# Ledger of designs, part 179: VHH binders against q9y6x5

Target 1, 379 residues: q9y6x5
Amino acid sequence: LPPKLLLVSFDGFRADYLKNYEFPHLQNFIKEGVLVEHVKNVFITKTFPNHYSIVTGLYEESHGIVANSMYDAVTKKHFSDSNDKDPFWWNEAVPIWVTNQLQENRSSAAAMWPGTDVPIHDTISSYFMNYNSSVSFEERLNNITMWLNNSNPPVTFATLYWEEPDASGHKYGPEDKENMSRVLKKIDDLIGDLVQRLKMLGLWENLNVIITSDHGMTQCSQDRLINLDSCIDHSYYTLIDLSPVAAILPKINRTEVYNKLKNCSPHMNVYLKEDIPNRFYYQHNDRIQPIILVADEGWTIVLNESSQKLGDHGYDNSLPSMHPFLAAHGPAFHKGYKHSTINIVDIYPMMCHILGLKPHPNNGTFGHTKCLLVDQWCI

## First folded at step 7 (VHH)

Design yb4 (framework vhh_7zox_3)
Fold by ESMFold2-Fast, scan of step 7:
Structure yb4 (fold): chain B 379 residues (1-379), chain A 118 residues (1-118)
Amino acid sequence: as target 1 above (379 residues)
Amino acid sequence: DVQLVESGGGLVQPGGSLRLSCVASGFTVSSNWMGWVRQAPGKGLEWVSDIKYGGKTGYADSVKGRFAISRDNAKNTLYLQMNRLKPEDTAVYYCATGYDEYSGFDPAGQGTQVTVSS
């Protein structure tokens, strides 16, 4: 029987929530599986970029989903909206569900994971749901478990995406203990539902399950705003993305725009594209704009007004507040093992190993995840 | 202090048009994720349309090709142009703020009633 893997993402699940709140169902999952306490995500620490990095093992400059809002300088295309299904944006990489379907006559299934409702290299997940935030976790779970249990050729790779705790993290901020406690308890209950459903269907013992996230969340404030309109007039540039990483396309000479921005606020760094720190791996793509502005943690870039967000992400990927965790359970994984840190790009080659797939060239290092796996030796 | 004030609703015949307006206060329309949600009598909230701070737009399948979302940055106002209205479009329409593509929307105002009837 081929190995099977279900990859689950709870958007915006900051790693240290595990230490500050009670998760009885998740802790039971971890007790019989593995926990990676911190996953160092890719820059920028946004939903679309990091979800695509998980399934490709590539930095954003390599896979081409460099932000949730993009402009391509070569083709002059704009990422037109959150429901844009143009394969152009996703075709710079080959995600694991495409590789899974092409290498061994296997099926893939997807409930809302970013990119899974788009044909990529003329291949779409065998079973998928068009993205719709109003579809319940229960309906997503029902479809995924049906497809895992009843498909021919068999579904060997499945994905499940849920928008919380990100939505509530933005609305209330991660420091709102009362509201975040309620939201995180609900997520733990959903994890309990997931495990219970898999057990009832006889899937639990033979299925590898990864629970992870794309980024964390940090507290924002009306006292921590950077008014871009006080730095530069709109006649000098086109705004491609705003906060906390602003993507600036100059309408005049790039150096003149840079000079107007460079000393405007002590709470943001202004970079010419070639001066973006190498550690970000955020430079070599036509969708990265000539000037980027990177706000300090908890600071929001605005256009002459207040921000609605009490929490946000997108900040420097070295910040612990931006880090998610990874927990896993199944026949491929050790039981009761805790690991400190991996890079988010390391998840892809690990998943390829579990599924017996040959990975496409990637930025991950299989050695970083060896200690999680029963068929590998730690060095 | 975020305030949203909806207007422009009314009674219209099937096939007619209405333009809804949402005047924003305490934040800038051009720098925020905004949208329209609606609630039909006795039903839950349904997402209708959104616009990201970068200008990207989305639409529910039920309204795609008939409704158009836009903003006027100078007036700090969000609009919903509704064409070829159907009885099924009858609802209270709320201007709402979103936080991310996946975050969903929170109505912040009292809404504006749209009734499509002969």
Scores: ipSAE 0.000, ipTM 0.133, lowest interface PAE 20.9, mean pLDDT 88

Design yb5 (framework vhh_7zox_3)
Fold by ESMFold2-Fast, scan of step 7:
Order: structure tokens, then sequence, then C-alpha cells
Structure yb5 (fold): chain B 379 residues (1-379), chain A 118 residues (1-118)
């Protein structure tokens, strides 16, 4: 019987929510499994980049999904939600579902994970759902479990993506205890439903399940805005991405644009591409623009307007507010083990090990996750 | 000692109806979720429907509007009313429970065979 893995993401699930709210279903999952308290994600701390890093084990500069909105200077193409199905954007890496289908005579299944409805290196997930945010968690779960039990070749790798608590985190902000308590309780109930469904179908005992997220969330405010229009005229540049990391493509000399932006706000760092801190691993890709602006935690970059966001992410990946967690259960994992921190790129080589796949070259370190696994020497 | 005894299956024509029953013993039925899963010939298990201890129900898209799950806590009995049956509903139907919140699916029952054919 080949090993099977289900990878579940709850978008925007900040690690410290686990300390500040009650999660009876998630705590029972963890009691018989493992918990990594903090996962250090990649910069920038946004949805598409981090979801692709989880399944490739690569920094954004290496896998090519460097933001949720991108411009490629070589091909002159633009990336946004409306054109994310162009394989061009996804072809700089090989995600685990492609490796699973090509190395083994096995199938992959996907419910909404970014990239899974795109043919990457001419290979699309064997079973998938076209992205549609209106599709319920229950429908996604029903399809995934059906495919896990009713496929030939067998589905050995499955993914399930859910938009909460990110959407509510943006709307209410993470400090709104009343609204976030309601949202997080609903998510815990969905985790309970997931576990019960897998148990009912006889999958629970032999399935490895990872529950994780791509980033956290920080509180924003109308009192913490950076108005870019007050510092530079829009005729000087093309805006590729805005807030909290602005991607600036100069229409005039780069140095002149930089000089107009530097010292624009005490709550924003302005970098020429070659001056971006090495620790971000965010420099060596044509989709990273000549100038980036990085807002301080909780500050929002705007264009002569107010922001309706009470929460946001995309900030410095060293910030604990940007970190998700990882919980896992199944035959590959220890029971009742807590680990402090791993890098989000470490998830990929761990998953390859569980599935018996040879990983593509990646930025993860298998040694960081081996203490989670029953078949590994933890020293 | 947990036991689940399914009954009510049989041969029906397309468009027909059947009511399945599951009698549970060995655990506190009223405080646990209950559900139905099915296995078609040569296929894996498919979730059909569940009912929480509070009465909230869920259904697979393939059976929504045609099947109704219910429970009788006084009799420790779970029901599945199946209407407008299709050949695709042909399967062995199993009663499932989490007799403790995380006890797992109990496959000890033999299930009940439903065949939809002319």
Amino acid sequence: as target 1 above (379 residues)
Amino acid sequence: DVQLVESGGGLVQPGGSLRLSCVASGFTFSSNWMGWVRQAPGKGLEWVSDIKYGGSTGYADSVKGRFAISRDNAKNTLYLQMNRLKPEDTAVYYCATGYDEYSGFDPAGQGTQVTVSS
C-alpha cells in the first residue's frame, strides 16, 4: 500500500492564534500528532509566493512566484489573479504533485491549492478543481476524499486550500477578539469535520495529514498610512505591486526615482534591487522590480486614499506575526511531539521523504524536520 | 464493546426508494456523531451523509435533495432515507461513528447491500 499524504492550508492562520483562542479539535489532532509552533515563511509573506514555496521547497527568487502581482522584465508579461493560469509564471519550479505523477505511477488530487489548475511543465494535477472561492470547504473535502479512495493510479498526494482566516483577518484585523473568536471557532469545527470524514472513510489510520498555513496577519490602522503620491508623481514610475511591499518600475533613471522615494516615510524602507537584504532571499529573479519599498509592520502603503484593511500581511518574514504553524498526524509522524521552529521551505523535502520521492534541488533542509518523523534518527 | 448493525438494503428499480437502519450499542449514542459511507464494486469508500449529536446534517453533492439522514437517540438507531435511486447509488452502505470524539470509523459491521437495477 503506497504512503499517502493530504496537505491542508488555512490561509492567514497566525501561529499565536493557538495561544489566544481555544481549538478543541485542532488540540486533539496535535495530541496524537506533532506541532511546529512557528514556521518561518519566505519573503514576501503573501499567499501565492508562500503556497508555491511549500510545494517546491524554494525561495521566491528561485520558484518565480515573487508576489501576488508581478511583471517580468524579459518577456514584458503581467501576472494578476485574472491571468494566473499562464504556465509561464509557474514553470520556474517543479511542484511536488508534478514530481509525484512523473517519478511514480501515482496520481495527485487538488482542491484549490494555488497552481494546481495550471499545467506546469506540461503536467496538471490528475484531479483538480478550477479555482472558485465560492465553493464550500465541505465540497472541497468531499472531492478530495472521493479521489483519495477512487483513483487509478492511486492518489498518493492531495492538497486542500481554504481562504479563512485570511479574508476575515483583513476585514476585522487580528486584534478584534469578538469577530476573530467566531471565525477561528468555525475553522476549528472544519478541522473536526475533516478528521471525522477521514475516520468514517477508513483513511485516518493510514493517511499522513499536514495542516499548515502560508503566513500570519498583523493589525493595521487608518493612523498608519504611507501616501506614496505625497512623495513621488505617478508619471515617474509604473506600480507593479502595492502594500506592504511596493514593486516600482521606473519610467525614468532608476537613481532619480530612488532619490525621490528615499526618506519618503520613516515607516518604510526603500531598496534598490541589489541592496535588498540578503536574508530575504529576494533578489535573483527578473520579476523582482528595480526598486522595492518595504513598509514597517502594521503600516499600509496607499495612493492618496484611505485603506479599508484592518489586517494585512506581506511584511518582513522575521516578524512573529507573519509566521504560521504546522500540525501533522499519521503513520509517518510521532505522537505528542512539539517542535519550536522550521523554515517553510523545509516542508517540501519532508513531504518528498514521506512519499518516497526524490526531491528536486531545493532550499529546505531535511534535518530540520527529521525529529517529527518516526523513521528518522533525531540527533 | 461497540457494535453497529446495518439493515434495509435490497434490490430496487431506478427511481425507487429504500430506508436503511443502523442499530448501535456499546457507547453513548446520543452524544456522538453518526454517518453513512458507501463502497461501490471495485471502488474505495465514499462519504454519503452525517448527522452531529445536535442534529446538524451534511450530504455529499451526489445525494443532496434525494437522501435524508436522521437519528432516534431513544432507540440508538440511525436512518438513511434514500429517494429517487440511481444505478450509480449501487454500493454496500456502512454505518459509521466516532463513539468517542476521536475513536475512528468502526468497520466491524458488514454493511447492507443496495442494488439499483432494472
Scores: ipSAE 0.000, ipTM 0.324, lowest interface PAE 13.8, mean pLDDT 89

Design yb6 (framework vhh_7zox_3)
Fold by ESMFold2-Fast, scan of step 7:
Structure yb6 (fold): chain B 379 residues (1-379), chain A 118 residues (1-118)
Amino acid sequence: as target 1 above (379 residues)
Amino acid sequence: DVQLVESGGGLVQPGGSLRLSCVASGFTVSSYWMGWVRQAPGKGLEWVSDIKYGGSTGYADSVKGRFAISRDNAKNTLYLQMNRLKPEDTAVYYCATGYDEYSGFDPAGQGTQVTVSS
């Protein structure tokens, strides 16, 4: 029988949460599997971009989902939650579920992973749920496990997405230990439910399971705001995305807009597109705007208003607060092995290897993850 | 290169009060998360209280309403005012700092012993 893999994401699960809170169910999972303590995500450290990087192995400039809000200068199209089902935005890459289905006699299943309810290169996940945040974790799990057991051709790749702890991280901030403890305990219980459900259905021993996340979370404050209206008048530009990375489309000369923005705040960097640091891999795409503002960790860019967010993400991907973790269990993985760090783009070629798929060209390095796998040697 | 020096512990009777101090070097206390953790005889570390970046404070349920955390920026010092002390508060108290590694409550200093007994 072909290898099977379930990829689970808990949105906004900062790596350091594992050291500061107790996770008995996750620790039992790790004891008989592997843990990567830090995963270095891609810039910008946002949900849609990083979820698509996990399943394509590409930097954002290469896969085309460069933010949660985008404007394409060539086609004049706008991307938002209401436009996320237009295949145009997703067609610059081939995600793993598409490759899985196009290589003979395989199906994919998806519960809410970004992009899985969109036909990409005329191929949609074989089984999927339309995105709806109100659908419980249990209902998502029930559908995934039913499809894993009752599909022809067999489901070999499945995804499961959950919005927490990101929603609570934004609401309470990661430094609110009482509220975050409650939220993270509920997540650990969901992991326990996941393992128990897989065991009860006879899936556990033969299924590879990866638990990961797209980014972390950092503490914000109403004492750390950057008022963009104090820097420049609205008549000079169109705002494509605001915080903590602002995407600016000038209505006048780009140099004039840049001169009005530069040095406006000691807590943000202002970049012309060609001056964006090479280490971000955030330059070579028409959806990246002519001027980008990057706020310092914990600072929020606002338009003459207060911010309700006590936590946020999107910041520099070198910041440990932005990093998630990766845990895995199954026949492909060692038992009780811990690894320090991988890049988020490395997950894709590892998953292709587990599933026996030929990966599309990507930015990941298989060598970074091979020590996790029983059929590989560490060199 | 953080150094924290705790002081102010001692022997006190139930219902009494103590004020703990933590003198910091290698960073500015007003710019970082600062907190107190304790280790009771035969037990592991327990979080007691903290002050976060924006000045918000947190307290363990066991000390809420009895303890008050504060800092003096001019002295680069963190304080814990402990009122209505109970025998259950007997512990070594440690000062903790920062989110340099968000690994929580690992104490940087030698601590200060608080004993609540008649």
Scores: ipSAE 0.000, ipTM 0.117, lowest interface PAE 20.3, mean pLDDT 88

Design yb7 (framework vhh_7zox_3)
Fold by ESMFold2-Fast, scan of step 7:
Structure yb7 (fold): chain B 379 residues (1-379), chain A 118 residues (1-118)
Amino acid sequence: as target 1 above (379 residues)
Amino acid sequence: DVQLVESGGGLVQPGGSLRLSCVASGFTVSSNWMGWVRQAPGKGLEWVSDIKYGGSTGYADSVKGRFAISRDNAKNTLYLQMNRLKPEDTAVYYCATGYDEYSGFDYAGQGTQVTVSS
């Protein structure tokens, strides 16, 4: 039988949570599988960009989802609603669920993964759910397992997305041990439910399962605010995205806007697009604005107001607080193996290998993940 | 009968430099995907750097700006120039080769020990 893969994301699951809290179900999953302790995500460290990088193996400048709020200077289109279903935003890359259906006569299934309710290159997963945050984890799991078990042509790639611990990380902050302990225990219980459901349906022994996340979370504070209104008047620019990476579209003169912003706060770096650090791989796309502002970890950019967020993400991808983890189990994976670090773009070529798909050109390196796999030579 | 023989490892002080060499036999260095991977005590394998057919190079974030991969086609040898070495760079370094980055490395050398300490 052809290999099958279920890719699961718990949004905002910081790698350090694994060391500071107990996860009995996840630990049992890892004991008989593999753990990558840190996954270095792409910049900016936000939900839509990183979820699309996982399934395309591309940096944001290459796949085109460069933020959760975007403006395209060529077409004059705006992306401000996370439920925006215009294929224009997603068509700069080919995600794995599309490749899975186009290269082979196979089906893909999706429960809420960002982009999966959008036709991309005129292709949508054969089985999918329209995004709705009120739909329970159990309903998403019931649909995915039904599609994996009883589909023609067979579902060989499936995705499952859950909004926690990101929502609670924003509300409470990652340093709120009482609330985060409660939230993370619930997530571990959901992982237990997932494994038990797959065992009951006879899927567990023959299914490859990856559990990962898109980014981490850092603590914010009312004492760490950057008031953009104290730097520059609104008449000078249009704001495309605010915090912690602000995207600035100048209305008059880019140099004048830059000079007003450049030295306004010691807790924010200001870049002209061409001066954005090469290590970010965040420059070569029309959706990246002429000036970007990058707040220091834990600092929030505001417009003459307070922030309600006690936790946030989007910061420099070199920060360990921004890193998720990856755990995997199944016939493709070793048992009881721990690996230190991979890049988030490396997940895509690994998944293509497991599924027997030819990957599209991408920024990942298969060699980074090969020691996780039983069919690969490992030094 | 592909063989890779590493050399150039040793003990070096923090901030020092080492150049690792890998002599290949049974295949042509310029025509293959090649790289360096390392294993620190008690840790898994970590990819360090690679060079692809056509000469494009990649580097792990931990070594970017400090390490440089190169090859000498006339000597059929792969090099890793390691500058500003840190204690965290202490590992066994393996030279490896494969058909392409999607198939993984098929062959590796015996490894060379690099120790960064006073």
Scores: ipSAE 0.000, ipTM 0.134, lowest interface PAE 22.4, mean pLDDT 89

Design yb8 (framework vhh_7zox_3)
Fold by ESMFold2-Fast, scan of step 7:
Structure yb8 (fold): chain B 379 residues (1-379), chain A 118 residues (1-118)
Amino acid sequence: as target 1 above (379 residues)
Amino acid sequence: DVQLVESGGGLVQPGGSLRLSCVASGFTVSSNWMGWVRQAPGKGLEWVSDIKYGGSTGYADSVKGRFAISRDNAKNTLYLQMNRLKPEDTAVYYCATGYDEWSGFDPAGQGTQVTVSS
């Protein structure tokens, strides 16, 4: 029987939530599987970029989804915060579902993972749901499990995306213990539902399941605002993305715009594109703007206004608050093994190995995930 | 004390028009992603339309070409112009603000009822 993998993402699930809240269902999953305590994500620590990095094994500059809002100076195209269906934005990489369908003549299934409702290199996920945030977790799960059991050629790779705890993290902030406790308990119940459904359908023993996330969340405050309007007039630039990483397209001389911004706030770093720190791997793409502004953790960039966000992400990927976790269970994985850290780009080559696929060139290192796998020796 | 107050709903015949308003207090419309979501009895929230910080607008396929979203920054008010209304547009309409694309809308107001019936 070919190996099968279900990749599940709970958006914005900060790694240290596991230490601060109780997750009985997730802990039972981990007890019989593996846990990676911290996953170091890619910069910018945003939803679209990191979800695409998980399934391509590439840094954002390489896969081309460099933010949730983008502008391509070569083609003059704009990527909106609404779900953009233009394949142009997604074609700089080959996600794992495309590789799965092309190498082995297998099917892929998707419940709303970013990019799965777009034809990429003329290939769309075999089974998919168009993105709609109003669709319940139960409906997504019903479709995924139906496709896993009733497809020809067989579904060997499936994805399931859920918007929480990210939405509540933004609304309440990660330090609101009362509201976050309620939200995280609901997520744990959904994990219990997932496991129970897979057991009931006879999938559990032969299916590899990865539960992970794209980023964490940090606390924001009305006391930690950076007013961009106090430094530069709107007539000098076009704003492509605002906070916590601002993408600035100058309308005048780039040096003049840079000089107006560079000393604007002690809580923001201002970079010309070529001066962006190498450790971010965020430079070599036309969609990265000529000037980027990077706010310090918990600081919000605004335009002469208050912010309603009590939590946010997008910050420096070295910050533990930006890190998700990874838990996994199935025939490919050890039982009761705990690992400290991997890079988010390492997930892709690990998944390719589990599925028997040849990975496309990528930024991940298979050696980093060897200790999780039963068919590998990690020493 | 952040408050969004919706108004402009009512009973209209099919083919009619309504203009919904959302007045924001303690919150700035021009700097935030804002939109309209609706809920028919017994159903979940359905996204209708949004306007992003940069002024870019989106519309659900069911309303595209019939509805228009706009904002008046001086009045701190968001609008939804609804034309050629259909019975299927019957719902409570909520003014909402979002934090990012995937978070969905969290309606802050009490909503305004739109009923399209003969």
Scores: ipSAE 0.000, ipTM 0.148, lowest interface PAE 18.5, mean pLDDT 88

Design yb9 (framework vhh_7zox_3)
Fold by ESMFold2-Fast, scan of step 7:
Structure yb9 (fold): chain B 379 residues (1-379), chain A 118 residues (1-118)
Amino acid sequence: as target 1 above (379 residues)
Amino acid sequence: DVQLVESGGGLVQPGGSLRLSCVASGFTVSSNWMGWVRQAPGKGLEWVSDIKYGGSTGYADSVKGRFAISRDNAKNTLYLQMNRLKPEDTAVYYCATGYDWYSGFDPAGQGTQVTVSS
């Protein structure tokens, strides 16, 4: 039978949560599997960009989902998370479920992973749920397990997305130990439910399972605001995205807008597109605006108003607070192995290897993940 | 050596009730996560219900409000009370445990056939 893989994401699961809270079910999963302690995500450290990087192995400038809010200067189209079903935004890359369906006589299944309810290159996930945040984890799990056991051609790649702990991280901030303890305990219980469901259905020993996340979370404060209206009048630009990375489309001369912004706050960096640091791999796409503002960790860019966010992400991807983790279990993975760090773009070629798929050209390095795999020689 | 013996299946009319039993030997029911899975003709396995070590229960949406899982620790037995049965509930029902670490699917029990038909 062909190899099978279930990819699970808990949105906004900061790697350091593993050190500061108890996760008995996740700990049992890791004991018989592998743990990557830090995953270095792509810039900007936002939900849609990083979820698409996981399944394409590409930097944001290459796959085209460069933010949760975008503007394409060539076509004049606008993107937000509420209108993500236009294939135009997703067609600059080929995600793994499309490759899985096109290269092999295999099906894919999806419970709400970003992009899976969109036809990409005229191919949509064989089984999918339209995004609806009100649908329980248990209902998503039930659908995924039914599809894994009741599909022709067989489902060999399945995805499961859950919005926590990101929603609570924004609401309470990651330093609220009382509220975050409650939320993270619930997530650990859901991991326990996942493992037991797979065992009861006879899937556990033959299924590869990856548990990961797209980014972390950092503490914000009303004492750390950057008021953009104090820097520049709104008549000079169109705002494409606000915080913590502001995407600025000038209505006047670009140099004049840049000069008004460049010295406005000691807590943000102002970049002309061509001056964005090479290490971000965030320059070569029409959806990246002419001027980008990058707030320092924990600072929020606002328009003459307060912010209700006590936690946020989107910051510099070198920050450990922005890093998620990766845990995995199954026949492809070693048991009881810990690895320090991989890049989030490395997950895609690893998953292609497990499934026997030829990866599309990508920015990942298979060598970075080979020590996790039983069929590979570790240096 | 874990053994599970299912019983209580049979032919029943739509709207009827059945109570399935699973007698366990080789492990303690109260110390393990247990549940019921089913396989309809020509279909794969579907999770129906479970009960955790601490006694909390879960149910598939298709059976919620109609089925009730319970255990009798003194008799080392797991039960599934099935009410308001529908033709769609027709399947072989298996008692399952999260204790099994074996490769591949090897249902711990033989299963019990439930047929809902007029």
Scores: ipSAE 0.000, ipTM 0.434, lowest interface PAE 12.8, mean pLDDT 89

Design za1 (framework vhh_5j56_2)
Fold by ESMFold2-Fast, scan of step 7:
Structure za1 (fold): chain B 379 residues (1-379), chain A 128 residues (1-128)
Amino acid sequence: as target 1 above (379 residues)
Amino acid sequence: QVQLVESGGGLVQPGGSLRLSCVASEFSGFTLDYYAIGWFRQAPGKEREGLSSISSSGGSYTSYSDSVKGRFTISRDNAKNTVYLQMNSLKPEDTAVYYCAAGPLYGSSYFSKEYDYWGQGTQVTVSS
């Protein structure tokens, strides 16, 4: 029987939540599996970019989903905010579900993971749900488990995405312990439901399950705003993305725009594209704009108004507040093993190994995840 | 604070038309032309659904969900600091509270959580 893998993402699950809140169901999962305490995500620390990095093993400059809002300088296309399904945006990489379907007689299944409702290189997930945030976790889980048990060719790779705790992290901020405690308890209960469903269906002992996230969350405040309109008149540029990483397309001389921005706020770094720090791996793509502004942690870039967000993400990926965790259970994984840190791009080659797939060229390092796996020697 | 206000809702018969307006007051110091503007709706017991968006000040890009494509038209009047949603050939299933939101320029977010500024909503009821 080919190995099977279910990849689950709880959007915006900051690693530090594990230390500050109780997760009895997740702790039982970890006790019989593995925990990576911090996953260093890719820059920018946003939902679409990091979800695509998990399933491609590539930095954003390489896979082409460089933000949640994008403009392509070569084709002059704009990434739409109306559920954009243009394959153009996704075609710079080959995600694992496509590789899974194209190697041997295998199917993939997807419940809401970003990109899975889009044909990529003319291949769409064998089973999928069109993105719809109102579909319950229960319905997503029911579809995934039905596809895992009833598919021909067999579903060997399945994904499940859930919008919390990110939505509540934005609304309440991560420092609102009362509200976040209730939200995170509900997430833990959903993890309990997932494990119970897999046990009831006889899947639990033979299925590899990864629970992870795309980024963390940091506290924002009305006292920590950067008003971009006080720096520069909007007639000088087109704004492609705003906060906490602003993407600026100049309408005049780039140097003049840069000079107006570079000293505007002590809480914002301003980069010409070629000066973006190499450690971000955020430079070599036509969708990265000529000037990028990076706000300091907890600061929000606004246009002559307040922000309603009490929490946000997108900040420097070296910040622990931006890091998610990874937990896993199944026949491929050790039991009761804890690991400190991996890179988010390392998840892809690990998943390829578990599934027996040949990975496409990627930025991950299989050696970083070897200690998690029973069939590998760890030093 | 940003004051986004939807108007133009009401009761209409099936096959009828309504035009919704989304405004921000100049008194508030806010201008819509800096933002991509999205229209969303939510019916009782259902999720908030994205319907249409228009890019910032040039209005150079518009998009529509499949459920409204060909029936609804989004437009922008930056001189009046207003965005419109023209709704034609209305059906009973279009009954919902309609929301205007200001969000990322050229944004492609599937997630309504990426929009920072929301109106209070305007009720649209399509019934005989």
Scores: ipSAE 0.000, ipTM 0.253, lowest interface PAE 17.0, mean pLDDT 87

